# VH-VL binders against UPF0173 metal-dependent hydrolase Caur_2542: the designs that were tried, part 10

Target 1, 243 residues: UPF0173 metal-dependent hydrolase Caur_2542, of Chloroflexus aurantiacus (a9wi57)
Amino acid sequence: MATLGRNVTITLIGHGTFHLTTPEGRNILIDAWVDGNPVCPEPWKARVRENLAAIFVTHGHFDHIADLVDLARETGATVVCQYDMVPYLEGEGIPAAQLVGFNKGGTVTVADVRATMTTAHHSSTIYENGQIINLGTAAGYVLRFSNGFTVYHTGDTCVTMDMQIIGELYRPDLVILPIGDHFTMDPRQAAYALKLIGAKYAIPEHYGTFPILTGTPEALIEHCREFGVTTEVIALKPGESVS

## First folded at step 25 (VH-VL)

Design v3 (from u2 with heavy chain N54Y)
Fold by OpenDDE, fold request of step 27:
Structure v3 (fold): chain C 243 residues (1-243), chain A 122 residues (1-122), chain B 106 residues (1-106)
Amino acid sequence: as target 1 above (243 residues)
Amino acid sequence: EVQLVQSGAEVKKPGESLRISCKGSGYSFTDYYMHWVRQAPGQGLEWMGGINPYSGETKYNQKFQGRVTISADKSISTAYLQWSSLKASDTAMYYCARLGYDFRGPFYFDYWGQGTLVTVSS
Amino acid sequence: AIQLTQSPSSLSASVGDRVTITCSATQKVKWMHWYLQKPGQSPQLLIYLGSNRATGVPDRFSGSGSGTDFTLKISRVEAEDVGVYYCMQAWRYPYTFGQGTKVEIK
């Protein structure tokens, strides 16, 4: 397994939810599907609540926010999200003081992390009381830590040339990207995305949790060869970490 | 139309082995989890476990873990539940059920088989 | 395991009556579903994710609730509604069912 050596620990919780520990020792989540996540290890359901400083939300689909409100309310963690989502989350009982809403291209500093919201080609809506509620648009994040380590989470998305812009502007050390197909990139598209981004490491996500999500890290690696991509694929299992 | 068709009733003795089947049709078999739920005579429903027919990954109720095996043959859209050694307490109706999902959320049994009655007695 | 307790365990109603069944969980559940098992038949999905009617389910059935308390209501019970109703949670493994509520018509 790869070693980052950057005093940042990345753990796959399951599906599209990740837990990160910053150099300062603060814990952050990317998205929040934990308690109801069928692949989340039982010990991590409690562990994610410990010293949780922030939750970075990519978009509003259930497989990313099923535990968002409960976790935020229980831990007091700052919820970082697209501005459109703020009124909905307030209505769900998250205090306004815990909500940091901004938009694509913008940067905020939360939990000593400089977070830039990026574009993602995907939707961000929920169904409630017979209505489809718009929560903005899907997003990704560039997370820049105090020690210079940079993580690019693409969010749920198809491959786009915007990824090259992110690669060139921020030179991310590690990218997290979906490979499950059907609702996001398939492994081949993801491999091309890695070509555009040019990161040293990649962690695939959003596969296998539903049978229809057929993409695999092995397929990603094969397609990386196809495109001459030298990025090291770190295939984490739920509960596994890289540091 | 989605259909789950299960194998016929079984009469067995304690210690015997058994495998029952559930064939799915009218949908992409590998796109949905298939689960097994049992119902003892005059009792309620009890979840046993499920399988990802595409990957073969299984999840079991710990109550049944080690005593039953859930498997699938995706080439014929069929899921299986099997025992190596039946007990009298295994007497029950066994249902296969598809675990559905949509935009609103996941993990509800939207289609059920007709059930397979398994009777185990000396 | 999350235990689900239904109330009542059985009831007898007249055609046209309002019927209410409750399901209480030992801990918070986000994904609760309701099933009906008619006599001699397999269970069938009635309500999924708390409040959504399954395809073909008449609008006299409704579901509500959150946290630990959920409710199934039949606004005007009909003879065809006879059977055993089950709540089921799919929030945590193992999946669990309520003990069932037997509904009979007078």
Scores: ipSAE 0.943, ipTM 0.964, lowest interface PAE 0.4, mean pLDDT 97
Fold by ESMFold2, fold request of step 27:
Structure v3 (fold): chain C 243 residues (1-243), chain A 122 residues (1-122), chain B 106 residues (1-106)
Amino acid sequence: as target 1 above (243 residues)
Amino acid sequence: EVQLVQSGAEVKKPGESLRISCKGSGYSFTDYYMHWVRQAPGQGLEWMGGINPYSGETKYNQKFQGRVTISADKSISTAYLQWSSLKASDTAMYYCARLGYDFRGPFYFDYWGQGTLVTVSS
Amino acid sequence: AIQLTQSPSSLSASVGDRVTITCSATQKVKWMHWYLQKPGQSPQLLIYLGSNRATGVPDRFSGSGSGTDFTLKISRVEAEDVGVYYCMQAWRYPYTFGQGTKVEIK
């Protein structure tokens, strides 16, 4: 198992949901599909709630926010999201004091993490009461920790040239990106995304949870070789951590 | 049209092995989980477990863990439920069921096989 | 495991009656699903994800509820509605069914 750098722990909860512990010992979540997530290990359903400081939300699809309202209310965690999601989440019962809404290109500091919202090319809707509710546009995040370690979580997306700009501006140490195909990048597209970004490490996400999501870390590694990409792929199983 | 066609009824003795099958057609077999549900005589429905037919990964109800094996052969779009040693208490109707989802959310059993009656009697 | 308890266990109704079946869960579930098993048949999906009717299900069937308490209603029962009704959750493993509600007509 690779060593990242001191004092950041990254755990795949399942699918697109990640738990991170910061150098200050703060716990954060990226997205919130936990209790209903078929690949989330049972012990981690309780553990994700322990001392949870913040939840960063990439977009509003059910496989990313199905447990968001419950987790936020139960834990008191600050929910960080695209501005246009705020009225929806407040209406669902998350107290306004827990909501931090902002938009692409902006930077906020939450849980001692400096978070910049990036582009992602994906829809962001939820189906409720016979209606499709628009929840703004999908997003990624550059997370800069207090010790300089930098994680780029792309969110659900296709590969895009914006990733080159993000790589150049922020020099992320580690990228979290989807490889599942069908709804997001496939492994070949994701390998190209890693070429554009230039990070030392990558953690694939968003594959295998539904059988139609057929991408694999092995295929990602093969296509990294195809493109001459030297990024080290760290394939976590749900519940596994790297630090 | 989505169809799940199961193998025929079985009459067995305790200690014998058995494999029953469920063939899916009218959809991409490997795109959906396949599950098994048991109904003992005069009783309700019990979830037994399921399989991702693309990867072969399984999940079992603990009640049946170690009692049955769920498998699939994606080349012939077929899922299996297998016992290495049947007991009289295994007498039941066994259904395969596809685990459905769409943009509204997951999960629910949207299509069911016709059932396979397994009778285990000395 | 999330236990689902249905009420009533059985009922007898006349054609045209309103029928109400409740399902109580031992912990929160996001969505409840409902199945009908007609005599001698496989279960069939009636209501999924709380309130959506499956294809071909008449509008006399409706589902509602949230949290731990869910309801299936038949606004005007018909003779063909005979069978055993099950609530079901696939929110958390292990997936569970209610014990069933047997509906007899007349």
Scores: ipSAE 0.712, ipTM 0.893, lowest interface PAE 1.7, mean pLDDT 94
Fold by OpenDDE, look of step 26:
Structure v3 (fold): chain C 243 residues (1-243), chain A 122 residues (1-122), chain B 106 residues (1-106)
Amino acid sequence: as target 1 above (243 residues)
Amino acid sequence: EVQLVQSGAEVKKPGESLRISCKGSGYSFTDYYMHWVRQAPGQGLEWMGGINPYSGETKYNQKFQGRVTISADKSISTAYLQWSSLKASDTAMYYCARLGYDFRGPFYFDYWGQGTLVTVSS
Amino acid sequence: AIQLTQSPSSLSASVGDRVTITCSATQKVKWMHWYLQKPGQSPQLLIYLGSNRATGVPDRFSGSGSGTDFTLKISRVEAEDVGVYYCMQAWRYPYTFGQGTKVEIK
């Protein structure tokens, strides 16, 4: 398995949820679908709650925020999200002091991570009480750790030229990107995204959780070859980590 | 028309092995989870587990984990539930059920098989 | 595991009566569903995601609720509605069902 050597541990919890440990030893989540996640390992259901400092939310779809409110309340973790989501989360019982709402292009520092919200081409809604509630628009994050390690989580998205901008502007070391098809990029599109971004490492996500998500890391690797992309694909299984 | 057709009733003795089947038709078999639900005589419904027919990954109720194996053969659109060693307490009606999804939310059993009665007695 | 308790466990109604079945969860649930198992048949989906009628389900059936309390209502019960009704949550593993509510017609 690949090693980052950057004193940041990245663990796939399942689907689109990741657990990261910063150089300072802080635990953070990207999105929050844990307890009802069909691929989340049982031991991690408790582990994600341990000393959780922050949750970075990409968008409001259930497969990303199903456990957001519960985790936030249980742990006191700071919830970082698009500003549009703040009123909803307050209504769900998350204290205002735990909420950091900002918007695309903006940067906040949470849990010693300098986080910039990026564009993502996707939607952000939730269904409750017979209504579709708009929670803004889908987003990604560029996470810059104190030691200079930079992770770009694309969020749920299609491939876009914005990725080249992000690649050039922030020079991410590692990219987390969806490859499942149907609701996000397929592996070929993701490979092209990697071409645009130019990162050394990539972790595919958002595949296999649902049967209809047919993209595979193997297909991603194959299409990387097609486009001359030399990015090292780190195919994590749920519960697996890289550091 | 979506249909789930299960194998016929089984009469077994304790200690015997058994595999029952559920064949899906009228839809893309690999696009939906297939789950198993049992119903003991005169009792309610109990979720056993499910499988992603595309990847083969399974999820089990811990109560049944290690006691049963869920599998699938996507080439013939068939899911299986099997025991290596049956117990009398395994006597029940077993249903396969497709786990449907909607843009508003996932995970409801929208189609059910006709059931397979398994009787285990000495 | 999330436990679901239905009330009542059984009821007898006359054709045309209003029937109400409740389902109480031990914790908050976002995805609650209702099934009907008619005598000698497999369960069938009635209501999904709390309030959505499955295809072919008559409008006399309705679902409501949130959090820990959910309700299935039959505005005018018919003879064909006889069977056992189950609530089910798929919010957390393991998926769990209520104990069932047996509906009979007088």
Scores: ipSAE 0.822, ipTM 0.914, lowest interface PAE 0.8, mean pLDDT 96
Fold by ESMFold2, look of step 26:
Order: structure tokens, then C-alpha cells, then sequence
Structure v3 (fold): chain C 243 residues (1-243), chain A 122 residues (1-122), chain B 106 residues (1-106)
């Protein structure tokens, strides 16, 4: 298994939810499907809440935000999200002081992390009381830590030429991207995305949680060979960390 | 039309082995978890465990861990519940149920088999 | 495990009555589901994800509640509504059912 050696610890909580410890020792979460997540290890349900500084939200589907409101209210963590999601979350009981809304292309600093919101090509809605509620557009994030280590989390998406621009502008060291097929990129598309981005490491996400999500890290690795991509794939199991 | 068809009723003695089956049709069998639920005579419903029929990965209610084996043969769209050594207390109705979800959220049992009555007596 | 307790355990109703069944959980769940097991039949889904009616379930059935307290209501009970009603959660392992509420029609 790889060593990052950059004072960042990245843990797969399950599916699309990640816990990161920053070089300055701050804890952040990307997306929030924890208590209800069938693959999340029991110890991590409590651990996710410990000293949680921020939650970055990619989009409003249930498998990404089902525990968001509870986590934010219980921990006091700052919720960082697409601007249009803010009114919904405030209405759900997250204090305005905890909400940082911004939009694609913008950069905010939260918990010593500089976060730039990127495009992602995916829907972002929630169903409540017989209605579909628009929660803005799906997003990815470029996270730059205080020591310069840079993570690109694509969010849920297809492969897109925007990824080449993001790779050139931000030169990410590590990419987190979906490979599950059906709702997102399959492994072949994800390997091509890694070709466009050009990073040293990749962590696949969003596979196997539902049986229909059939992509595998092994298939991703094979398609990276197909495209001449030398990015090192780090396949984490839920609860497993790399640092 | 989604349909789950279970094997027929069984009468067994304590200590005997048994495998019962649940065949799914009218949907992509490997796209959904398949679960087993038991109902002892005159009693309520009790979740036993389930399987991802694509990968073969299983999850058990701790109460039944080591008591039963859940498996699937995706080539014939069939899930199985198996005992290596039955006890009288295993007398119950056993249902298979598909674990559903959609854009509104997960998880709920949306389709059920007709049940397999297992009677264990000496 | 999250324990679900239904109330009442049984009831007898006349056609046209309003029936309310409650389900209390020992800790928070996001969504409650409801099933009906008619005499001699498999359980069938009535209400899923809190308040959504399953296909073919008439408007007289409704589900509500959040946190630890949930209800199923039948606004005007009919003779075909006889059976045992179960609440169920699949939010956290292990999945659990309530003990059931037997509904009889006078």
C-alpha cells in the first residue's frame, strides 16, 4: 500500500464519504453518509464526530447527505457547500454561522484547507414530502492543504474535458473519483479521467455499496494500463487509511 | 413483473441439514441485495441476513451468525439459506425479500417470496 | 440493535373507523417502513421511507413521524385491512421489525 508522506491522513468511511486529517491536525469530512451507510464500520460512526472541523458537500443525493444535518448539529462543524444548498440546510436547522456557501470557480478557506469548487456533471436533488427539491448543481473540490499537498475530489461525475483544465491549473497530487458505473464513471472512463488530470495517486470511490455499482479497482488499474496512465491506484476498504 | 419463488415446505429432524432456495425473476438479479427473514409460529418478523448476489458478499444478523449460511448462484438467479444441523427451534416460516431503493432513498423490502415452512421435530 | 415497539399490540375496529398505530425506536432512525401481513400471506410493503405509499396502496394509508416516533394511520378502515402491521427500520444494522399490531374487523 502507498505512503503519501505529506502529513495528510485519508480514510474511506464508505461509499463516497471520506474523513481527512490535515497537516495541522484538523479533521474534515467530504460528504456525510455515515450512520445509515451499510459499509461504514461501527467504530468510525463515532470517530467521524470527534473534533470535526468541517464537512465539504459535493451534492444533495441521499447517499452523500443522509447524515449531514445530524452531524453538523451534533458537532458544530462548518458545512461547506454549493451556495444554493444553503437555504435548504438552514431550514433543516443548521445555524447560519455554520454554513459556508460558494460556487464553482470560487475558493474559500476552512479548517486550514483552501477549497476551490469545480464542475461535476451529475444531478443534485432530494425528494421530500412528495416533491423533488433542487439542491443546486453537483460539484467537485480541489483541496489545498497548508503544506501544499493538493487533493482533487471529483464528486459524482462522468469524465469531462474540464478535468484536463483542473489538472493543469491545480496540479493535484491525489485524485478521489468514482468508478462504480451506472450513476457515475465506470472504471474505463475513470482511467481516462486520470489521464486528463495527471496525478501521482488515485483513490477510487462509489463502488460496490449497491450491487448495481459493479466497477472495481482492479478494472480501473487495467484500464490505466490501457491508456498509459501511471497514476498509482490506492484501493481503500471502508475504515482503511493512507497517510 | 418482479417475482420471488421459494422452494417448498420441509419436514426435518433435529441434526439434519437443509438448504432452501429463492429464485428471482423479472429483474436483474445481481442488481439488488437478497435477504432472509424468519417468522417463528405465532411470532413476528426477524431479519436474518442478506447477500450481494453480484459479489457474493454476505451480512448476518449476529443472532444467526454461525447458525446458517446465505449464498447465491447468480447463473440461475437463486439465493439460498442453509443449515448444517437443524434444531427444533428452527421451526419457522422463512421468507426471502429483495432489498429495494430508488431516488427517494434506501432501504426497504419491496418484494417478498411466498415463504418456506420448515418444521423440525422428532 | 435499534428496538422498535408498536402500540397497540392488537385492536378491533369497525369498518370506517380511524386507526392509528405507533412505532417507537430506541434511537433515531431516518426512515420507517410499514408492512401488512394479511392472513395466510407474505408481508407486503405499505409505506416506505417514512411517508411514501407503495404501488397500489390506497390513499387511506399514511405514514408520518421522525426521530424515534412514527405513526401509521388508516383514515377509514375497510374489511380488507385485516392482518398484522409491522414497522421496520433498515437504517442501521441489524435491521429490525416492531413486534406487530394485529388489526381485526368487527
Amino acid sequence: as target 1 above (243 residues)
Amino acid sequence: EVQLVQSGAEVKKPGESLRISCKGSGYSFTDYYMHWVRQAPGQGLEWMGGINPYSGETKYNQKFQGRVTISADKSISTAYLQWSSLKASDTAMYYCARLGYDFRGPFYFDYWGQGTLVTVSS
Amino acid sequence: AIQLTQSPSSLSASVGDRVTITCSATQKVKWMHWYLQKPGQSPQLLIYLGSNRATGVPDRFSGSGSGTDFTLKISRVEAEDVGVYYCMQAWRYPYTFGQGTKVEIK
Scores: ipSAE 0.787, ipTM 0.915, lowest interface PAE 1.2, mean pLDDT 95

